# VH-VL binders against Inositol oxygenase (Miox): the designs that were tried, part 3

Target 1, 258 residues: Inositol oxygenase (Miox), of Mus musculus (Mouse) (q9qxn5)
Amino acid sequence: FRNYTSGPLLDRVFTTYKLMHTHQTVDFVSRKRIQYGSFSYKKMTIMEAVGMLDDLVDESDPDVDFPNSFHAFQTAEGIRKAHPDKDWFHLVGLLHDLGKIMALWGEPQWAVVGDTFPVGCRPQASVVFCDSTFQDNPDLQDPRYSTELGMYQPHCGLENVLMSWGHDEYLYQMMKFNKFSLPSEAFYMIRFHSFYPWHTGGDYRQLCSQQDLDMLPWVQEFNKFDLYTKCPDLPDVESLRPYYQGLIDKYCPGTLSW

## First folded at step 1 (VH-VL)

Design g8 (framework fv_gevokizumab)
Fold by ESMFold2-Fast, scan of step 1:
Parts: sequence; C-alpha cells; structure tokens
Structure g8 (fold): chain C 258 residues (1-258), chain A 123 residues (1-123), chain B 107 residues (1-107)
Amino acid sequence: as target 1 above (258 residues)
Amino acid sequence: QVQLQESGPGLVKPSQTLSLTCSFSGFSLSTSGMGVGWIRQPSGKGLEWLAHIYWNDDKSYNPSLKSRLTISKDTSKNQVSLKITSVTAADTAVYFCARGQLWFGELSYFDYWGQGTLVTVSS
Amino acid sequence: DIQMTQSTSSLSASVGDRVTITCRASQGISSYLSWYQQKPGKAVKLLIYAASTLQSGVPSRFSGSGSGTDYTLTISSLQQEDFATYFCQQLNSYPRTFGQGTKLEIK
C-alpha cells in the first residue's frame, strides 16, 4: 500500500488525504453524484479534455511534476506495446485520468485525485494514512456506517458499493452517460483503478462478488502501466495524435457532455 | 529471407478439432514488436482474420470465433499453432499464417505470408 | 466491427490503363489501411501500408491515397502481371477486418 512517511511532497500528499478522509461521507458522495449527474459543465471532445489536464497538478501524486497529458499518452503507449491488438485498452490508458478536470471547475483536490475507498463502512488498514486521517469523519460516529460491513451486505459486489468521490467514479458515470462503445472491462478498470486498498492492498474482500474476482486481473494489468510508465522518457505527443484520434472516433466520437 | 509455411490435416470431420502449425524462418518471435497471425479464406470469398500472437505472448482472437480458437507459440522451434474446436462445413477454407510486426510504433500489418493450406471439413 | 467495402468486386482493364480501386470504411480509420495483392497459386503480397507507404520491392506504379473513411489504390500504367485480386484491410480497430476484394480482369 502507499502510506508516505517522508519526502519533499509529503506535506501536500498528507494534507490532501486528511481532507479527503475527513469530508468524504455517504452524504457528500450522494450530493456529488447529483451535482455532476446531468453532465452540463462543458461540451468538448476527448482531445480537448486531454489538453485541459495540463492545467492541473495532482496533489496526491508524490512523483515528478510534469504535464498530465504526457502521463496519459505514456500509459496508453505502454498498453499499446504490451497489448497491440486490444485497441480499446490503448484508449483506456489515454482516458483514465480525464475525470481530474473536475478540479478546473472548482472541486478541491481531495474530491478529485488520489486513492479511493468505500464510504459507508469502517476504513480498512491499507487505506492511505488510515490510522491518522479519519478521526474527524462524521460517518465514523454513525452506527450505520462505523462497522466493518457498515451499510453493505457480505459479498454484495463492488458495483453496489458507494466509493469516495473522485475522478474514477466521475469518469465512469460520464462514459456511461455519453454511451461510449467500450467493453465492460474498460468501464470496470476506469471505475476502480484508484481503489488501491482493494486491488493492491488485498482489503475489502468481504464486499467482493464473483464478478470482482473475475475483473481483478484486468485492474491489476492496467495498474502495471499506470504505475510503471511514470518515467522521464517523454512521448512525442503530436506524432501520436492521429492514432488516438482514430480510437476516439471509434469508441467515443465528437463533442461529449462533461 | 523471411519465409512462413502452414501445415494441417487437409481433411477434418465435423465436430472434430482442427490443428494448424505455422513454421517460419528469417525472424524470431523473441524480437520485440514481432508477431504472427492467422487468416483464412473460404472458396470464392474474402479474407477473415482469426487470431494473432506477439513476442510477449499477448494474444488476440476474432470475437465471433473466440470461444473456438486457441493460439500458441513455441519460440525455440519458430512455430505458431492454432486450434479450432467443433468444426463445421463453414470452416472449410485456405488457412494462412502471416508475420504481423509493429513498425516504428505503428500497428502491425502483414508483411510476409505463407502459401496457405487448404482444410476441407467433410464427413 | 468496422466494415470495409470495396466499391466493385470486379473491374475490367487493359494493359497501359490507369486503374483505381476504392475502399470505404464504415467509420474513420486514421490512415491505418493496408493494400494486398493475391494471385492464384502465389503468396499474398503486401503492397501498401499506412494508406500511402509503398512496401519495399513493390513497383512505383502502385500508390495509395486517402484519409478518414475513403481510400484508393492506384496503378498508374497497368502491366500484364497486375491482373490479380486486391484487398484492403484496416488496422485502426480490433478486430482487424478486410474488404471483400476487387478482382482486376482483362478487358
């Protein structure tokens, strides 16, 4: 798991998670789903959204600061090299962080970036800074939400779990609203790629269904590229645009509602 | 000198499994970006892509046939194999293997093909 | 799946003619289009990849052009050896798909 104890960016990362773990409640997430669910903030293409990522700094990321669009193309190119015939998976790499544009519309970083976790139940040990960041969350004083299962039934499935609000859930809902023609594996990876306490930490197994066990290898495969392609070797973004425009035209064409 | 050669049974009975082997020379499937695919052509009809395998053991299958197809490689023998289960008369075709490599980061295209092997499914 | 349509399944021409064979994709394929030549009893040959890049060893009378959904293979001065079937293929989208083929026949 990714608990940080030192580094030049530690204060920024810790502050983001403290705010996230204090304010992400069942009520907060429910309100955000309503706020964004009409997708009326902007009309734009995928490539326009990719360009907007460069105006954003991810406060939860302790790695080197460079344009977010480069990370998107690096992730996509890593997947393309490993899975050349799965073009939908290349596009997942380009799309995965586009939900971060919410920060440009006034969302605080703690409601946009970083590792996600289920709201409505007691946080498990692999959640980032778990022992020091949840003390002021009001849901932990609510008997409905303060037990191991909280409001959930055993093995209910992650599709029935209310995740903390961030770029994962926002982008998943946006893709569904705009009727992207990607396979179910793509939607699942986008929705849960930041759920590190589950796919990397091994926690929350009691909430998982058979579908989640079947999908875990896909999320772990994607995570290899999201994690290992953040390096100083920068892609020639302009030479890649025609290829990725072709994938956009296939799976999510034209002007979309965000 | 790149060469590919298909081999197969020629005749297969309905419901049986068809096994095809592609033997090649002039390149290695251990080379980054290198791959081999299978394409078939029924008599008087067009080409249909079936499956592809890359140097890293990544595999892709035509979705309409995926449940019946298994592609594998033996890098040390310079061979790629394809199995098709539960064959019917609709599987009667000439079967080709072809080299499909990434070109300077571009998607793979089929630059060298075998001569093809005819497979007839008949009782 | 992307459907590839060649406007004719057969075309008649004479030696010396300029011949064009067209291929249309059901959606944009960003020039990820290859052209192949098939002659009876011979291995299939790649002629052009990336819509306009001539494969090494292919005669310069062959050229490719097009963008978006519409692509063309041109033979500037037809030779006797060029009577064959020509197929387009898209590589932009999984699964790979081919056109139905255009048989070039003696007029």
Scores: ipSAE 0.000, ipTM 0.379, lowest interface PAE 20.2, mean pLDDT 85

Design g9 (framework fv_gevokizumab)
Fold by ESMFold2-Fast, scan of step 1:
Structure g9 (fold): chain C 258 residues (1-258), chain A 127 residues (1-127), chain B 107 residues (1-107)
Amino acid sequence: as target 1 above (258 residues)
Amino acid sequence: QVQLQESGPGLVKPSQTLSLTCSFSGFSLSTSGVGVGWIRQPSGKGLEWLAHIYWDDDKSYNPSLKSRLTISKDTSKNQVSLKITSVTAADTAVYFCARVDYYGSGSYEDYYGMDVWGQGTLVTVSS
Amino acid sequence: DIQMTQSTSSLSASVGDRVTITCRASQSISSYLSWYQQKPGKAVKLLIYAASSLQSGVPSRFSGSGSGTDYTLTISSLQQEDFATYFCQQSYSTLYTFGQGTKLEIK
């Protein structure tokens, strides 16, 4: 499972997760879904959103020496080399972190970045810093939310699970609102790419449906490129723009509501 | 105008397979965010959801019936089909199909609603 | 399974009345609630989605309210065409469930 035990950014990463795990409650997530659900914060193109990523620092990531937009292109290019026939998957690599722009609209880092987890039930062991970051979360004192299943039915499916609020869920909802013409695998990868306790840690199996079991290999495949694209080779972003603009025009054209 | 029309057998014998077809016009299952669902209603009783299929071939089934249900689509023909195996008298009902559309506006969370329904087709399971 | 309960199975009213139909979920459904109208021999009609959003083409006399477990459909001034059966439905769980229905009858 993903756990940060060393590194020059450890204190910052720990503080972000402590705040996240303290404040992400059923009530908080429900309010955020209402707050962002009208997609009235900004109107802009995908490439404009990619450009905005460079103004952000991901405090949950201990290795942040690259501009965020370069990570987007590196991830997309890694997928393109491995899966040249799946152009929609190349685009997923470019899009996956665009929900992080919420931080530019006043959202604290702990409500934008980092590994996600289900709210409304007891956190499982592979959640980052699980043993030391949930003590002050009021949902853990609520009998509705402090059991293994909490408010959920067995095998209800991740589609019916209330995930902690962050860039995954926000971007997924934004893509659905704007009617992106991508396959179901793309939407699933975007929604759950930061759900490391599930796809990497092997936890939360009791909440999963057959659809989630079928989609797991796709999320794991995406994760390979999200981890490996921190290489020192910088992409020539300007030379790549025409290719990715073509994919944007195909799947999510024009000015979008964010 | 958006229209859906159910078709199926009027009478099916116990233990046989029930096959239903929903034919529609005015929309396409190639449009992102749309789907088609099946709902049934026994005489004098309430509505029971059976299954949904979405534009991306994502499928959801009523867990109590899942082992007997198969939903499929033919996007080029504007059709969605539902098969129910090993039928009994309890499967006697009016069967409806409905469009599932994505709503994303206002101050509320985005929601999939069943906005246009067919008139229903009566299926009687009897020997 | 999430159980949807409509407290009244039948309700009598007159044209011009303000009518309220209630729906209670066995657990919080976070406003994943729709209201439907059914008339004999006609297709079921969506009235309200997301607990309070009026479906396009539905008269403004219909409104929805509520949150958590308790939801309400209101008809502000009942018309002759509104005598029908009304159902609530939750979509919070993959097992979509309906209330048993409230039949609105002429007083």
Scores: ipSAE 0.000, ipTM 0.378, lowest interface PAE 19.1, mean pLDDT 84

Design i1 (framework fv_iluzanebart)
Fold by ESMFold2-Fast, scan of step 1:
Structure i1 (fold): chain C 258 residues (1-258), chain A 124 residues (1-124), chain B 107 residues (1-107)
Amino acid sequence: as target 1 above (258 residues)
Amino acid sequence: EVQLVQSGAEVKKPGESLKISCKGSGYSFTSYWIGWVRQMPGKGLEWMGIIYPGDSDTRYSPSFQGQVTISADKSISTAYLQWSSLKASDTAMYFCARHGYYYGSGSYKYFDYWGQGTLVTVSS
Amino acid sequence: EIVMTQSPATLSVSPGERATLSCRASQSVSSNLAWFQQKPGQAPRLLIYGASTRATGIPARFSGSGSGTEFTLTISSLQPEDFAVYYCQQYNNWPLTFGQGTKVDIK
């Protein structure tokens, strides 16, 4: 499925990535991890957070503007159809974009949405707009961060990589803080679903451990549903709420710290 | 409607330079990647590289890096494939195709529209 | 790079018969796999993308299945115009790679 949008929409997308690639530095990401790490912005349930997504527009996604909550339910239902026996995976579909709520707390779009990449090392070729958006990033003038490995050791593992700040890393940290009882595969999907240069582009293999190679097929499986569930037959969200509330009660119940 | 129109067949001698073209119409040219594919006589399809015309972001297959140059002129909605010095082994049909990598979505997509092909013959 | 291997190299079938073509990836490509048809003297034509989604205007007799490393293209009730070479292509990783092709010939 494609949306053949205009040059003005691409200008918006380019502007978001230019800002992202200019300002996402080691220092910036480190400060954001501290800023959000106490999870003191709001107390709310998962369903309340899903509702808040509808107040947000994702400026990095050129495909379709529609209610974000509908995309969450569409993704979850697509997974449910393909993997009916893995209820935790259905819930991952519902949860995956909840970190985007940071934009409602004053976070700029370039620090919330879009493709992620490792900070602290030279960007690889499949990073979107790689050759035209990093020129003003001060880390690329820093000898510590401007080489292929940068600050990292070969095969250090993605768990030891500082990813650009966005909804992936925020939601992963939030889930860990609130002690979600999901399997390791779920946390990996959430943390790296926007790391398209890795799971789709085939880049950053030099940073990967054996665990990352073992988890890659799971992230790629999730990616099938995140990219290709934007169909015109919209789900009846109200009829689905009891099912997903049951999964929430099982894996991440009650009022959570965001 | 979407259409990719390629330049006509070329007959060249080894050592000569060549630049072939692929003109897009019926869509936003700067919004889609254009890819180049080689097919040697009686052989299969080989990926050469892609270009995003909006900012000239170019990516080559390792086998073709340094062998060819891919470029685009967005003012006339045309992509180019160029050789500085042709070899007999460059004799092939060359196709351009509109690649569905929607820049900024973080997703590679399939080739959806193809040009008719440009036959390049290099012989002495 | 990901190596795509197609089998058989040549498949001989009669009109009206079912044709089944296989494509194997050297590592997982998820569902990011396309199938193309090429007739002599013509450009490739997209048949299937996302492993199983038919492209616009492609007849229902063409169907794709599979995920990860094993993929199948099925042509039910083969028509005279279906005699061609078929290529699979992964678009999961850079560089993009094609299979070597399966030639579907008249028996």
Scores: ipSAE 0.000, ipTM 0.388, lowest interface PAE 15.3, mean pLDDT 85

Design i10 (framework fv_iluzanebart)
Fold by ESMFold2-Fast, scan of step 1:
Structure i10 (fold): chain C 258 residues (1-258), chain A 123 residues (1-123), chain B 107 residues (1-107)
Amino acid sequence: as target 1 above (258 residues)
Amino acid sequence: EVQLVQSGAEVKKPGESLKISCKGSGYSFTSYWIGWVRQMPGKGLEWMGIIYPGDSDTRYSPSFQGQVTISADKSISTAYLQWSSLKASDTAMYFCARPSITIFGVVTPFDYWGQGTLVTVSS
Amino acid sequence: EIVMTQSPATLSVSPGERATLSCRASQSVSSNLAWFQQKPGQAPRLLIYGASTRATGIPARFSGSGSGTEFTLTISSLQPEDFAVYYCQQYNNWPLTFGQGTKVDIK
């Protein structure tokens, strides 16, 4: 659970989460899955999408204060150093935030960035600003969605849970649509890397299956590499380009549908 | 290519209204803060305020609160700085700017700058 | 409001020599400190952000250091095009504030 407690940046972070927690409903998420599900917004390569990340401002993530493309390569290189034998995992680091390009297509920040949570059930305590941001969400007045399990069965598995709409779910669906040849662990990490209330906060265990328990260490391992300070050395992106182009050619080649 | 193009120089009398513009191109206009900076002749730089065009969140420096209005028109990718009644002390170069890097929140260094609009207010 | 104070007001340096500019904040701004260069008749140019990170295209001779309340901009081997006014700016607290500037003149 991330703690946001003070400073001039807090008012923008709070506003983003207040809007997110007010408007992310079962209906909203269902409509967004339909809106983006044909993947007809743009045709481009992975490297073109990485370049587009530099046109974005992420207002919800206090841990990011550099060009998004720098962060993508930095994350990928950290994984490469720790897991040199798992080249697919290196690529996950480069890909993980590409869903944020939805912001360039008019999607508001609260529907793109930030910590995710299950819609269709009562929010749990480790959800960011949980005590002060959900009051105006209409689903919490609906008996179907206002209990601990809400619309879900005990231990149904996170793959059967409707998560709030953002770059995690969008990119996961995009990768499936374009038939990326990555292992199941890669798809899972992309889908749930922003689900901090679960993998860091320890909440929502009542929704988890054995698959989720088995995958939790992978998601936690990935999140170790999302750490950096305000003054890191910028990696030489151009020198890294041939290596990552090779991985792209192996796992997700050519022009893709976004 | 990111560009900010500002409107031309203005010569006005005290008491007149004025609205100057800053047109963004080559980027997603609604995804970046845009700010206004005043520089009086021979003096340093002063932040006046910033606006996020995506939701019209506008922040003024305390010394400029109520003195000017900052606004933006998403449909033409243009930000505005407006005075209802100019004073001689408003004579200055006015710059618009936006950040080129991803920085969390409302506070960010700005590194794409317009060419400036010179406003002269004299009787 | 955080007050930014730069010193010296004017610094005279010969080409090829090192220039060191100081910036002090009235309260801690962490590492949220930027340096700008302004030449006559031009808009400011971002040199450094995050106290020590060079902006894209800025030559290696420019370096920044410091945190909290004391910051330094160093130009290791001054070139003719480096004679300009330099401003520090904090972006830790609203409102954003600039220092009064240091003019780097040819000796």
Scores: ipSAE 0.006, ipTM 0.481, lowest interface PAE 11.0, mean pLDDT 86

Design i11 (framework fv_iluzanebart)
Fold by ESMFold2-Fast, scan of step 1:
Structure i11 (fold): chain C 258 residues (1-258), chain A 124 residues (1-124), chain B 107 residues (1-107)
Amino acid sequence: as target 1 above (258 residues)
Amino acid sequence: EVQLVQSGAEVKKPGESLKISCKGSGYSFTTYWIGWVRQMPGKGLEWMGIIYPGDSDTRYSPSFQGQVTISADKSISTAYLQWSSLKASDTAMYFCARQYSGYDLGYYYGMDVWGQGTLVTVSS
Amino acid sequence: EIVMTQSPATLSVSPGERATLSCRASQSVRSNLAWFQQKPGQAPRLLIYGASTRATGIPARFSGSGSGTEFTLTISSLQPEDFAVYYCQQYNNWPYTFGQGTKVDIK
C-alpha cells in the first residue's frame, strides 16, 4: 500500500521530505528569516531572476534540457487564458517559483522546494509522508511544539503561523520588502501555494481565521495552473517577454533586492 | 494499497445512456489526474481525456470532445465516464488510470495505477 | 496532436535474446514518455516513465532510453512472460497520445 515510497525517483522525493521534516524546526525557520530578511544576496530585475531559474540543477527532474523558466511562463499563460482581465494574476504565475533561486546560493533542496507545513505544532495527517518522516525532528520532543495547536492560538490566522522555510515564504517576504504593487490576494497565493496539507488536504483548519477561509478559493484557483504538465501548449517565451515586461513595469519595476 | 476499481461490464442498445465509474482508494484522490483510455476489440490504446478531481478541470482528446462526458465526485473519490446516447462503435474496453504531475520536486510518474477495465458492449 | 509511431509492428524473438522496440514522436516530447506492457485480458502495466526510469517492481532487464523525438525500450534477455504488446505514450502535450503498439511474439 505504500507504492509512493518505491522506485529510484520516488526515493529522491522521499529523501527530500525526510530531510525537510527532520530539519525544519522553529529555530531553523527563525534563523532563515533572519539570514534572508535583509535581502542583500543580489540586486536584479524580475526577468533576470526568471533567467536564473534556468541555472537550477534539480537532480530529481527527469527532463534533461527543459528550462525551469518555461514552467513560470506556462503557469502565467494558463492563468492569462482563464483570467484575461486579471493581469496581476498573470504576473503571479510568472513570479510564483522565483524563490527557488535560493538553491543557487547554497540552500539544500529541502529548504527550497516541496510542500510546506506549519512548524511549532504537531504535523497533521495530510502532510506528505507524515507517518515516516518526522521521527527525528527535535521540535516533536518539545512540549511547546508537539501538541495540535503547539505555539499557536486557535484560529490565529495563517498570517501569524510560522511556515516551514522554502520558496513560498522567501518570495512572499521579498515581495513585501520591495513593496510590490500587487493586490493582497497575490501576496497570499505566493505565500501559501505550496501549503498542500491545508488547501488540498483540508488540515490545519484550527489555525485558520476568516481571512484564510475567504482566501482559500484563490489559492485553489492558482493550484489549477501550478502543475508541470497542465499546460497543453509550450509557449514561445521570447514572444511573451514584452507582455510580461509590461506587467513587471506596472507592479514590480526596476532593480529589486533579493 | 493504492487502487482504482471500475464498475462492472455493461451490455447496452444503441441510443441508451450509460455512466461508468472508477473509484480510487489508498491515496489523495484530489492530487492526481484521472485519465480514461479506450481499447476497441483487437485494437490499441486511445487516450480519451483526463480530469483533475480537486477542481474538475477536464481535458478531452479532440476525437472524444462531445462524444463523452468525464466528471468526478471528490467526496467519494470516484471519477465517471458518461454517454448520453451510445453507438455500436462505442463497443470497447474502457480503462481509468491515475497520473501525477508535481513540478516542485521534478517528479512525474506517468499513468502508474490502472483500473481493471469496464467492458462496454453496444448491440441491437 | 503529437503522433507516436512505433516500430516494428511485430517483433519475433526467441527467449534469452535482446528485444529492441522503437518509438518516434512527431515533435519533441522531452523526456515525458512512458512505456506500457499489456497482456491479453489485462490492463496495461507501466514499465518505464520519464523515458528511462523503471516503475516499481519492474525487472532490471527492462530499460528505456532516448529524449526529444526518438525513444527505445530494450529487454536485455527476453523471458517467456515478456511476450506481450508494448505501447509508448507521450504526456508532454494534450492530448496525451499512444503509439499503435509493438507485438513481441515468440519466434
Scores: ipSAE 0.005, ipTM 0.452, lowest interface PAE 11.0, mean pLDDT 86

Design i2 (framework fv_iluzanebart)
Fold by ESMFold2-Fast, scan of step 1:
Structure i2 (fold): chain C 258 residues (1-258), chain A 123 residues (1-123), chain B 107 residues (1-107)
Amino acid sequence: as target 1 above (258 residues)
Amino acid sequence: EVQLVQSGAEVKKPGESLKISCKGSGYSFTSYWIGWVRQMPGKGLEWMGIIYPGDSDTRYSPSFQGQVTISADKSISTAYLQWSSLKASDTAMYFCARLPYSSGYYRTYFDYWGQGTLVTVSS
Amino acid sequence: EIVMTQSPATLSVSPGERATLSCRASQSVSSNLAWFQQKPGQAPRLLIYGASTRATGIPARFSGSGSGTEFTLTISSLQPEDFAVYYCQQYNNWPYTFGQGTKVDIK
């Protein structure tokens, strides 16, 4: 079992991925982009959204029972220590999981959390549980979507790929809609941080452009902080709040559309 | 501060029952798997099984299926390893250890360990 | 089950020298490999997970490398407190399995 497909720790995660890989189709992703694309679910600040993370349970990761907002600050502080000169990167750490708030609006966990993959083409080997979770996906019966390239042109660039719907793509679209003043590296890391089959598994190179090759090191750098075992020592969030409010005011101020 | 505290050393005779404990503190006990590992005198580490205390979902290594019972009481943040009838071959150090569980990148290994419970079974 | 084989069984080094420990899997475990240190009478301590990621609080002199079936733990400039038994563990397949250990002794 190369990918933990029958491991006892993975029963819970397997169920989430089976549902994800069954229901994430070109049609599903297209409909979700339309459903969320007006950003009319809520108007709130970044700090209000960070607070809402504490109302979520990530069914694909029962690793820690500390408030989810504390993990956001831990990730941000880890980046701050390693990259003190890149304050926008500190903010990326705080923001990266905010798309998970979709779960509070009725989205099932398999459409919010977990590893992402391109829809509209045949899944590649490093997609988690690839050999045992896609059998009921109707796109695999469609000749348009069941070949290596599927609906895509060779080297079309990940920017032109329909990724499975989750917190990555949602947050990326939300940030663009609200005109966040972040560098292109920040948007890219947010959009593809859960694309483990690519940045960790080395798959989907046939879809990648030069931009994707140039951006890969940034995604891998961010992933070092996202992958860290969650620290049991909780950050002093209240003492950190003024610093991160300053970054929010600089890059994504005020009341935003979600 | 994450801490796993195990019960004290036990000296038993073959055929006796035994239940040893592992109490977690400094983290959400119901959110982490707890595993049990055996180390026979002068030997390496052996994976026995795991339990998720939130719902008592329990899994055993094939070598230990039917040999021991793993359980947990979430009201007192304590996991247990139990024998109905001890054998001399059960003489070993028994460790409990916590397993992290992470989505996206599956890093399931033992991150925090109890101090161990020495079980000696002799006549 | 996957068999983990460590070599050498015993490694004798002087303080300040480099120690290199090997771990081999009977089949690929990707990068799902951890290293543990155990001193007599103590519980094992996690050193490295994911083949190369240092656990929190582990000194920089410990480094891991490898993927698939061949893995290495390196201790640069060995300190007196580093004399211990080291175990590798694969967590790619159930049941999770440990190597037999490498004992690092003073030369």
Scores: ipSAE 0.000, ipTM 0.401, lowest interface PAE 16.1, mean pLDDT 85

Design i4 (framework fv_iluzanebart)
Fold by ESMFold2-Fast, scan of step 1:
Structure i4 (fold): chain C 258 residues (1-258), chain A 122 residues (1-122), chain B 107 residues (1-107)
Amino acid sequence: as target 1 above (258 residues)
Amino acid sequence: EVQLVQSGAEVKKPGESLKISCKGSGYSFTSYWIGWVRQMPGKGLEWMGIIYPGDSDTRYSPSFQGQVTISADKSISTAYLQWSSLKASDTAMYFCARHLRYSYGKDYFDYWGQGTLVTVSS
Amino acid sequence: EIVMTQSPATLSVSPGERATLSCRASQSVSSYLAWFQQKPGQAPRLLIYGASTRATGIPARFSGSGSGTEFTLTISSLQPEDFAVYYCQQYNNWPLTFGQGTKVDIK
């Protein structure tokens, strides 16, 4: 169960989640899927996108700010050390937050960063700040969206769930559109890595299919590195660049549509 | 690559039963709704209904409720449209189509089968 | 159910000319409107969704506009392969409904 109750950035983090939980509705998410679904905002390589991360501040993160590109390489290197035989998994670590570039295109932080949750049904208890941030969300006044299942069928599968709009869903759709040569586990981890109420909080099991139960250990394994690879020792990013360029060339080469 | 492959053309007499198929490949079959669309000769498109293969939840257009049965067998990634007793007015081209991912969100048809021609005459 | 009305029923144009097709909904469908192209003997092909977003592989000469109840599909410079029937379809409300189609024919 994840709540922020102290820290120098608490007011900023709370404000981001209050705005997110107020404005992320079924209609909002549906419109964002349409807005971004043609992938016509920019054409660029993965390394160009990694470089753009350094122009961003994640307002949902209360921890000490490091360059985002640095964190991407740290996460990738942590995975590489633990799973040296799974080079596609090393690349997932580098890619996982690239969807945050939407903030550079004018998208508000509450529609880019932070923990995700299903829209179209009643929020469950482990959603961050659940008790104090949903009061102004109009979907909670709609009988279609205010019950435990809301608009969903039991065990419909997370692939059929409309998640709050953010970097997870955007990057997943972008990778699929550009036909990345990664295994299904990579796409799944990218799509649901911020779904903390499910993979960490244990909520939303009623929406899960057998595929989701089978994939849960992969998302949890990735989450170990996303949370625990914030090391004060800086790797030499420039010395790592050729290795990761090789992985990019293997799985997602050239100029991509974003 | 995503594909929907439909069964071949059928010629039937009024009163006969029929079951036509739509086989999906290149994607997670149980994770997307499959819809059925009728097109009568020389006429436009009519939505008939949809099925979610993961749990067989089925929704019909009011005009087709009780006239046809939509089903799916997820073990072979195949959806079906069937009639217990055909009428001459069932003569049409029938298409299956995959809805994009969210069945209750705002789904549109992104991939289509090639169509199955059904002719019912005495 | 929401009734979709397309106009004109038939549009005769010469290659290289602009074609404008209209679609009207009996009640608001917001931006949840798709356009399909169908050639004789073929399945429909998705052109546009969300009223204005081109589907993958669709040429830039196809564009969509509108919201609420009034929608337009524009083909800016008709090519020989563009002579077909075009359908609008709303996906805002159940049941899903199509317009009756506009046939774009060579003049």
Scores: ipSAE 0.000, ipTM 0.375, lowest interface PAE 19.3, mean pLDDT 85

